# VHH binders against F-box protein At1g11810: the designs that were tried, part 6

Target 1, 377 residues: F-box protein At1g11810, of Arabidopsis thaliana (Mouse-ear cress) (q9sa94)
Amino acid sequence: MTTTMSTLPVVLVDEILARVPITSLRSLRSTCKKWEASSKTNLVGGKATARKSSHVGFILIGDKICSMKLDLNGGDDFVDTSVNQVSAFDGFAISQLFHCDGLLFCISNNHYSNYTLMVCNMYLGETRLIQNRSLFESYQNFCSYAFGYDSSKNRNHKILRNNSVSGGYEIYSLKSDSWKDLNVDLEKSIHLWRLGSVSLKGNAYFRVIKVIEEGVWEYNLLCFDFTRESFGKLLSLPFESLGDEGEGIMVISCVRDDHLAVLYQRDTLGIWISTEIEPNKVSWREFLQVDLATLDGFPDVFIAGRFIVDEEKQVVVVFGQETELDLNHGNAFIFGRDGYFTSFTVGDAPPEDFTSYVPSLVSLQIDKTGKRKARDD

## First folded at step 15 (VHH)

Design g26 (from z3 with Y59N A61R)
Fold by OpenDDE, look of step 16:
Structure g26 (fold): chain B 377 residues (1-377), chain A 123 residues (1-123)
Amino acid sequence: as target 1 above (377 residues)
Amino acid sequence: QVQLQESGGGLVQPGSSLRLSCAASGFTFSSYAMHWVRQAPGKGPEWVSSISGSGGSTNYRDSVKGRFSISRDNPSKTLYLQMNSLRPEDSAVYYCARSYEIHGEVYTPFDYRGQGTQVTVSS
């Protein structure tokens, strides 16, 4: 019996799928109906379990989106990393990258005087360009963005943005392919980090500062609920931060799709993972605490930018910048509970906006009626 | 009390130059990113230029790149905008604004802005 691609054992197909670069999944699904079906099943069944041993996702290096595979199971080599530029974004200078539910939301500052917003489904090979509402909108302004989805049956993916100049919020819906103004009340003392939010379970979480008095602030979290289209209450962090007394660096990340992690760097590097998280409530558990001063060979100046938590290996990978050595290289540091660390180079720039990737079947096509064609799972 | 006061605006001919100033008081000037924004009649506010707290990083709207230069003097708590090769489309009220900057990261919104200075470019 001639072994064909269609006659391969399911286990082998699964193994192949697990090893295929995320950028090649589109091609893979077109190989045969069986592979497509298997791919879909693996996507729906959460059995992305096979990829549990590796961290696969997208990362922004400079102005380029790259795929990254991080394997921490290496025998002699603790880390096996592959970073590849994603060709789908050739010609685009990417300034920000967001991920939600297998979709990428990208902001491009093209040499052309206007920001281009795009949502991409890398699995389906679909891209939607999002048009700005008004010619009167400042094409180059300071906006904070969030990407999420509502609790509807087919999940309506939405984009929130804040105009830093004029104030106010607007929200884009993929289903309607339209923007609307959003009247949300945010306390004047709350300021959002401009360059990033983390999507978790359809909601977005912002790193924010609460201003106590002039020049005095503390870090907090703020959730935007895309179902209610409103902000939650300020969420307390598991550490104390005061801006006037040696401010630390706070970074947020998702742990899989279930939890939020916070990194706080001051004299020590602390990592906490949420045990429960809702728009108005959060609880934390400590995952790791490292005294950076005790680590031999660790740079004197390090600024954490992004991080990945591997609960299985009980390590944290922190992407950061060594300001004194080379501003032109992105480095990553792996920290373990035993106080050991190792490092590797990621690229030619500090990495930003790393996100774990799970393929999505959400179609970005708009039907003639102006509605998104939902593909049934 | 936080105060921002713009000056240096005026009526000028196309191709001419102006230098705007913004005097800041009531806060630690070097700890904030500073911005110039402008608003023309009938249009919404638009971002023009930004400078980091240290002054080491600057950014510009594409339409003003090569013509405008943002700078700051932290000791005197003054923000500047050198505007060269002015065009009629540059006509607007120009405002200076501040935003929190923490470890080089900018936070939104701009929480304070000045009263503005009028720039009119006309033949």
Scores: ipSAE 0.821, ipTM 0.929, lowest interface PAE 0.5, mean pLDDT 86
Fold by OpenDDE, look of step 15:
Structure g26 (fold): chain B 377 residues (1-377), chain A 123 residues (1-123)
Amino acid sequence: as target 1 above (377 residues)
Amino acid sequence: QVQLQESGGGLVQPGSSLRLSCAASGFTFSSYAMHWVRQAPGKGPEWVSSISGSGGSTNYRDSVKGRFSISRDNPSKTLYLQMNSLRPEDSAVYYCARSYEIHGEVYTPFDYRGQGTQVTVSS
């Protein structure tokens, strides 16, 4: 089914409408009846409603891409969550989901013998299938991906991937619709998390480990600059992370479009937000520290997978895997200051790869002439 | 010192079976994800199969699904690849490799591999 504007999840439509200038609302309303209806219901919530501690984005549940609306302002129940499967991906088994600048990059295992890479603009209802190089067949899904864009005027979105077997890198450009080998050298002691990176301001930030000696490692951050097409220096974390049998869990997330957040889980849960972040430099502020042992109802075994920071409410929502819980329910935990702690259920499985969504007007169409349709200014 | 040593390769006919072994030493075997990769003449290395540190999760390249089975014995620090219904296109040097696994998450690249064992499938 071709993704159409009318098939966009209502929650996303609402979010789009909430973010669109009033002057543009008329044009958006004319898009389809659904959008018109949504716009009418949201009219009452002027620019002020945009400040609602609501988080809208795409998530991966199992092998399905879903939209999620998380409202942390709900009445007696502090949390209202709606999750809807995105029909645009029907028939695809999605293994990985990335978000950058309003575009989704996903890897799917279709009924076809080969993994498929696709980039989607959900706002425009466009999907581009990325043709794999022959080399891709050799390592299939055993590679790490990153999604970003360069600093060019029209932002060229790019995909970085490595070969896990050889350690080599290649980069895809949306503008050229082509792959090229990337001659980047990472120190052998640096290992990237296989499931990818977080995109921020066109760059990608990897959770990495730096191996100190055999079996001994520490967490670090590593930025890939899509403009320079190079890796930055290892970025220091605001906590000590020595990996051994008792190593902590590190998770990274974006805070809006401006900052990177890091979660470190051990006996305590720490969250830090970047104050300044560049490919070669980062500074941190502490956002939250929680002693997990003091929380009633927190499971004995929990592995944080994804998290959302709400700076307005001063809470963190953490999604993860609980070993003792019914595998059929995804639980999320909300941590706040002063010992605030609650939980809620999200769908039938813990969500993965949550990313806040902002609409994009980037067209994925390739002109037959090999030229990308220029944005009609 | 980290060591990986493959064995069990040989010359076999199409449709036959082989079992490869990889003996690991010099590291905490159960803390690493293990992999089989292969390299045919004139081709680059290709991933074949992976198994988590605990052995609870396995993955296979599409062309070997249903034919190959990866397993591990952590106490003996040995990785296995059972290869059934072998085809000529399976002919390659097979390597075992390791990667860091932290809390079930695999890191890249594979940092060590063995010397390999030759598998030749020919009529």
Scores: ipSAE 0.846, ipTM 0.935, lowest interface PAE 0.5, mean pLDDT 86
Fold by OpenDDE, last read:
Structure g26 (fold): chain B 377 residues (1-377), chain A 123 residues (1-123)
Amino acid sequence: as target 1 above (377 residues)
Amino acid sequence: QVQLQESGGGLVQPGSSLRLSCAASGFTFSSYAMHWVRQAPGKGPEWVSSISGSGGSTNYRDSVKGRFSISRDNPSKTLYLQMNSLRPEDSAVYYCARSYEIHGEVYTPFDYRGQGTQVTVSS
């Protein structure tokens, strides 16, 4: 079933409406009666509804995209979580989900010989399948993906992927609907996390390891600049991570699409937020430090996978896996200042690839001339 | 020095079986994910199978699922690929390769591979 504007969960519609510039509201209202009605109800309540510490995004559950709303109300029931399946893309089993500039990028490894990538604009209800360069491309290589856009007026969204076997890179342009080989100079000692990168302001940031010597490495960040189509310098992290097997766990996330956050889990849980971030430079501020050993009820074995920072509530929500539990209980933990600690369950499994949602007006349609149909404003 | 050495290839008839081996040395074998890749004449290298450092998780390309089995013996630092029901299209040079694995997460690229072993399936 093709996701239409009318089939979007109300919570997402509200979020879209809240984030859409006033200048675009007219266009939104014309899209469907439901949106019009919703927009009218939200406009009448002039009160800047205190941006309730709510986080809305998309998650991957199994092979399906779901919306997730996380409300942090600070009361006795600190967390209200709702998860809803948003769209069923028949025949396209999603293995990875990424978000960039309001677009969802879906990767499939198993179902289409010719299509392993799908781009979705949930706001417009548009979907584009990206044709593989070759048959069975999805089975040829393990790839790490990055998503971003260039500094052009219309933001050309691009996809970067590497070939794990060859070490080469390819880049797809949404505007041209084509792949090309990309010759990039990356040191051999740099290894990218296979599950991809985080998009921020048109760039992508990879979790990487820098190999110092055989079996000895440290975590770093690496930015890919989609305008220049090049990697930046290794960006230092605000913690020491030199080690081998058994070293801490690093996770990266975006904060309000303006900053990058890093989580480092070892004996302690540390969260830092970038104050300034560029392809070649980063500065950090500490957000939270927690001694995990001091927390009652924290499991003995926990691997952080995803996290959300709520700066308003001054808490971090961490999703992860408990290895001792045969049952993926979808456990999440909330860490706050002054020893605040609580847990909750999200469905049957922890959410995979949580990404915040920002509506986009980027059309995914290709005109007959191979040009992106610019929606006539 | 990191070394990977493949063996066990040969000329076989369709439907036959082969067992490939990869001997590893020069690194902590169990700390790395291991992979089999193959390259047929005139084609680029393609991924065939992967196994985690612990051996607890395996993955296969669809075309070899049910026919191929990847395994490893960490004490002997050996990677295996059992290939059953071989087909002509399986003909290629087979390489073992490694990648970093940290807390179950795999990193790219494959940084080392062997010299390969030739597998030819022909009637």
Scores: ipSAE 0.836, ipTM 0.935, lowest interface PAE 0.5, mean pLDDT 85

Design g26 (from z3 with Y59N A61R)
Fold by ESMFold2, look of step 19:
Structure g26 (fold): chain B 377 residues (1-377), chain A 123 residues (1-123)
Amino acid sequence: as target 1 above (377 residues)
Amino acid sequence: QVQLQESGGGLVQPGSSLRLSCAASGFTFSSYAMHWVRQAPGKGPEWVSSISGSGGSTNYRDSVKGRFSISRDNPSKTLYLQMNSLRPEDSAVYYCARSYEIHGEVYTPFDYRGQGTQVTVSS
């Protein structure tokens, strides 16, 4: 038997739909600059307002998916946030979420199932359950997942799964509605971060460690190419981690649809953005360096989590990994140049993840002929 | 030289309790997350429970939650699994495993498992 959840309630995503495309924002910037120049020749009694920058996406708080709108303003109220639980998921406990090509891949548990895997198009209100391989309960903790697509004309979306216990890999194809075992040629010294990857242009990028000797390791970056269905070679990082004695924290995020960003936290918080990135090649540019030791009032025990780069405002927004809200600081920080930082609180509990979102018209419906093939005899 | 040695298995009746131990050596025990994995005849291995290096965070497979309790004693480099209310479906060889844990984040796949200890719950 195959299962679809096309009957899930349609989710209203009006806040995400109001997101201005980058090209429209660029044209608005050009118009504003022309107006500003003209206004300066004739301006009397007006008030200049700092330009807003908005980020829209989904965030996991506890086991609930929430929509988030983050506005970066000028002046004293630099950040405005709006976080709302997505009611369509009220009956589900979500443990992980991934975004790719306007689709969400979610891992959930509920009182009728020990666990489920689903792909959702929130804009179209479509949901597709990922067919379980009936042989095991590999969807529980300690599987690692990635979500992406191949280079075919209509993009076949795929899910990579690594079983932490066996070390084996499987790949699911939405087009064929089936899993297959995947032979992966990864050196035994390479270990992947269990809780995820980020998707960029159809491929997945993992924070990994390479074990040099017992108890000695270094961070690396690794791409899974969903077209070739294989990992690339280890990609170089713009920082050294081997000499940091396990103190450094590496985090990966995307910048819009076209760049990867990496954060490395030690005494200094460094952020780099890729200038090019492919399964076997990467180049980096420096974006921001913050000496955390020079920040008055910065917490003694901060561990960076997911982050958002805002190139226009020249800041990064970094969510903390703590499970409790701090009385003095909140659960999110904004860092900028020249020692600037502020903090704020997102939601009622520390966020576990954040995924930028763009609307998608990709349909999740299985070919009608394929649905009727479920009566194989 | 990394070593893991499981013990404490046996043949028990349904509803019984059993405590498994895993003695570790050859590595800095407190720096690794530790796991229990079980494998029944003719089936693939399955995850049972995990505990962070400090012992402050634990996770369980849904079918054992509330019945099993994982713990560790870092000074003695020993991992434990207390199994209560045992069922015939819990019969398996139980293995302990380790994984790198860096700032509370677990890396995959699991690395080094011991020889295992047999748990048989009479049917």
Scores: ipSAE 0.691, ipTM 0.865, lowest interface PAE 0.9, mean pLDDT 76
Fold by ESMFold2, look of step 16:
Structure g26 (fold): chain B 377 residues (1-377), chain A 123 residues (1-123)
Amino acid sequence: as target 1 above (377 residues)
Amino acid sequence: QVQLQESGGGLVQPGSSLRLSCAASGFTFSSYAMHWVRQAPGKGPEWVSSISGSGGSTNYRDSVKGRFSISRDNPSKTLYLQMNSLRPEDSAVYYCARSYEIHGEVYTPFDYRGQGTQVTVSS
């Protein structure tokens, strides 16, 4: 007479979770098309109107995925934002968000497990739950993740996972719907930041530290090549971090999905953009240098988080980290040339991440063999 | 050389409490995040709890939340784990571990240097 949820098979639980309201996903898809069209029509008004730059995508605020449009205008309303929680994810508490090839990879805590891994195609309205290794789901490990794809004709999307406790690596293939252990060639002196990597052209880039001796380290950049399923060599940075007594902050971001940008913050905030970037090669150009110590009214404590480069406006948008932010300023800043800066607020809590929107036709459905369908159907 | 020495384990009955200690040496203790990890026979290692270098931020695996409390005393370079309401499934060798922490951001993997301390919960 009494029914308990604990008797539901794993497949049926996945089907319940996959019943995210289609109406909500269709609304978001329409919103994404509207954002793309709006940014292009800004140039039709002609030369009498100040050009505006638009950045659209998804942002993680607290444990919720939100859609965001960020318009950089002229005049006294230099920045306009619109942020809307994506209701399709209301039943999920999202802790990490990755974007690659128009797909979102999300890590969520929900009622049926401690952690749920999901890949979402917001344009097609498709969601795919990633099979956890059932015998290992009791592992609530400190895991770090990366999301990318290989160079095969129909791109096989993959998830890299590093277990902080064991130090082991494993890789998931969407095509085979399976995990495998991965023996990586990475020296012991290299430590990866646990919560983040940035995807660019199918590969993932990590902020890492290289330990020179006990308590002495320097920042480095490291690529995981999803085609070879291996790390590249340490990539040169355009700044020196050794001997900074741990004061410097390094952040990485993408620019227009074809370049990497790096931010280095001390008393001076420096931004560089890659001119070449591959698993074993990088070259940089300077984009912006801001002497934070000379900015009148800049808050006493600020730690840079994710950032967005706008080359047209020659500014950077920098979101603050989850620290004690100055109450006289927002949780985001815009820096420009000649000491220009302003602040604004995004949501009720400091944002964790921002990903640009890229429409995708990649299907997340799997046939009977467990292989993913081809991208272009 | 970095060294971690765990102590305070023992054989106890279900519902009992134990306090584990980890004495640290060979590194600047307050500059690192510290963690408790446990391993039962025939199982892989399992994260239990973490604490920031300053001691201001703590995290717990769900199965121990509300029962275990992690703390540190930076002047004495000692990490603690207060374990209350112990259950048979908590039986394991407990290790303390460290990780680099830079601006509140934890780097992987964890580093274990001690022999661990055995906790056995049985009636």
Scores: ipSAE 0.706, ipTM 0.866, lowest interface PAE 0.8, mean pLDDT 77
Fold by OpenDDE, look of step 19:
Structure g26 (fold): chain B 377 residues (1-377), chain A 123 residues (1-123)
Amino acid sequence: as target 1 above (377 residues)
Amino acid sequence: QVQLQESGGGLVQPGSSLRLSCAASGFTFSSYAMHWVRQAPGKGPEWVSSISGSGGSTNYRDSVKGRFSISRDNPSKTLYLQMNSLRPEDSAVYYCARSYEIHGEVYTPFDYRGQGTQVTVSS
């Protein structure tokens, strides 16, 4: 029997699917019906087991979206990194990248002209361009974005943005393909980080500051619930962050799709992972504490930008925005327990964003009636 | 108390130039990103330009790029907007506003703005 792509054992197909670049999944799906079926099954069954050992996702380097595979068990070297530019975004200068449930939300500023909002399903190869409202011209991209989904059966993805000038909010729904004004009450003392939020389980979590008095603030976490279309209560952080000029740096990240992690950098580097997280409640466990002054080779000037937690290896990968090292290269540091410390280079610049990727079957097509075409499984 | 006071507005002909100033007091000026916004009659406020706390980064709305220049003097706590090649559509009340900036990261929304200065461009 001549071995064809369609006659390959399912186990082998699964192995192939687990090892191919995430950007190639579409092509593989199209190979034959068997591969498509296997691909779908693997996506639904969470059996992307092979991907559990690696951190696979999309990153933003400069103004380019890239796929990244980070393997912290690679051969003689502790780190094996593969970074590839994603051609689907050719011609776009990307300023921000969000990920939620297998969909990418991208903002293209084309050098602060002709802002384009787009949502992409990389697995299906679908892209939706989102039309801006006329109001957008008033503030352009001086706003903070959030990307999430509601608790509906088909998970309606939504985009939240604020107007920095007026302080107002608007929300876009993929299902309705429309914007609406959102009347939400946020205390005047709460300020959102402009570069957006992290999506977790359909909700978005903002890094915020709570102003106590003029010039005195503290970091907090704020959830936007896309089901209720409202903000939750301020969520307490596991560290003291009362600050003014020169105080600590807070960064937030997802641990897979299950937990939120917070990094706090001052004289020490602390990482905490949420044990329970809801719009109005959070609990934390300490993951790692590092005295940066004790680390040989750690730069004197370092600002954490993004980070990845590997719970299996019990390490944290931190990408810095600024280091005293070669500015022409993206440097990353790995911190572990018992003083473990190493560094590696990732691309020409440090990634601005990292999002773990899980493929989605959510179609972005709109039927003539304004209804989302459900792919007839 | 936080105070922002705009000045330098006036009536000018198309193609002319104006320089707006915003005097800041009551806060650590260099710790905030500063912004110019404008509001024309019958329209909502619109963003015009922004500058980082250090002054190292500037941004402009598309319609003013190449014509307007934002700058700041941190020691004197003053924000500036040089407006060249003015057009009738630039007519508005111009406001300076601030936003928090922490470690180079800007926060939203703008929390304070001045009383504004009137700019009228007419032949």
Scores: ipSAE 0.842, ipTM 0.937, lowest interface PAE 0.5, mean pLDDT 88

Design g26 (from z3 with Y59N A61R)
Fold by ESMFold2, last read:
Structure g26 (fold): chain B 377 residues (1-377), chain A 123 residues (1-123)
Amino acid sequence: as target 1 above (377 residues)
Amino acid sequence: QVQLQESGGGLVQPGSSLRLSCAASGFTFSSYAMHWVRQAPGKGPEWVSSISGSGGSTNYRDSVKGRFSISRDNPSKTLYLQMNSLRPEDSAVYYCARSYEIHGEVYTPFDYRGQGTQVTVSS
């Protein structure tokens, strides 16, 4: 009988898909090297300008991963963008994208009924498929993920997974190539956003809500410490959300891989940047406050999504969550001081995620001596 | 005070259809995402399907996609699961479950579930 990909055993399908085309990864590696060289030229070359700021990285648009360069120039043409789909992932529908330590953690489902979990080093052109705990386990869409590393000398990269149905946690170690159950002690009043976390300096930060009573909750921030493999205390936010009748919108982001930023939107758009951020400690400074009600020509309905802070230009770039409201505006906005705003368009759909990229020499090769357990030979 | 009550289960032949209902009370139904979860004897619980508070967004596990349809009626505070072309492997206790949903984003874990309704597909 004729056999198609849809009739192959799931193990064989996973093996075929684990071989992301190496040629496509090589071309992306060359692009990343050009980004690195360009950054050095701007800092050391004959003329560095404070008017030019560049943000380079990867962005998820629809189910496609794209490379992105965003230049915030001075003068009349303030924004210059370059977005290119990464063809190495054309056979995948990417649902989530995480960045940590120069590695991308990608979650993909395909038409073969599998969730594919992979870690990629785009600079080295290396890809590593993350093993399921069972060959026949089907992943549910309602898992929450985080990506990070511990503080060991050689950094062990790890993936945290929370199952929304059971509430249980598992942790994967790249070093040992294995999953284990994780006993987590969180108050039942704490609920995590299912679709993501932000990685910063090896740890993951979650937007959470703390339920005070039925239908009454407030936003909080929570860190998962990949060294201790545990959650820390609830971290203080620089704003109050209790009593906002569910109107407030909280978004978190990283700034230059050094700090966390938080955005809180109501009738104002507030952005704060951490001055200290650790699993059990946070301090904040105000970066920007914008009264949206006073902006002439600003859309009546706007819901902030992902955002990028540019400290040099003193602006924030905010992607909107809804595309149907973009008839007279782009899908992205730049806000600055003194009521400054402008809009532009990135692709035909709202970006799902954005992560700054830093080249890495971390190798993804698996130990060739075999499966490691609690004890080495 | 949050209460979820499933109904509509039964013993049916392979290829049959059933419609499950979940009556909700004690909370503002339209403000929460709703889910169907099932558990067969000797197995862990598994997610089946989800629907947003507005009803505008639905998701299904791959093994039921195309056969099951989730829906909700917010005025009557009722969640439904239409199950077509039932197979013996669909036999399980089916539970409806709730989660917080803030600006279209679902939070974890599911905080309430009902007592369940038994679906048995006799082969």
Scores: ipSAE 0.723, ipTM 0.881, lowest interface PAE 0.8, mean pLDDT 77

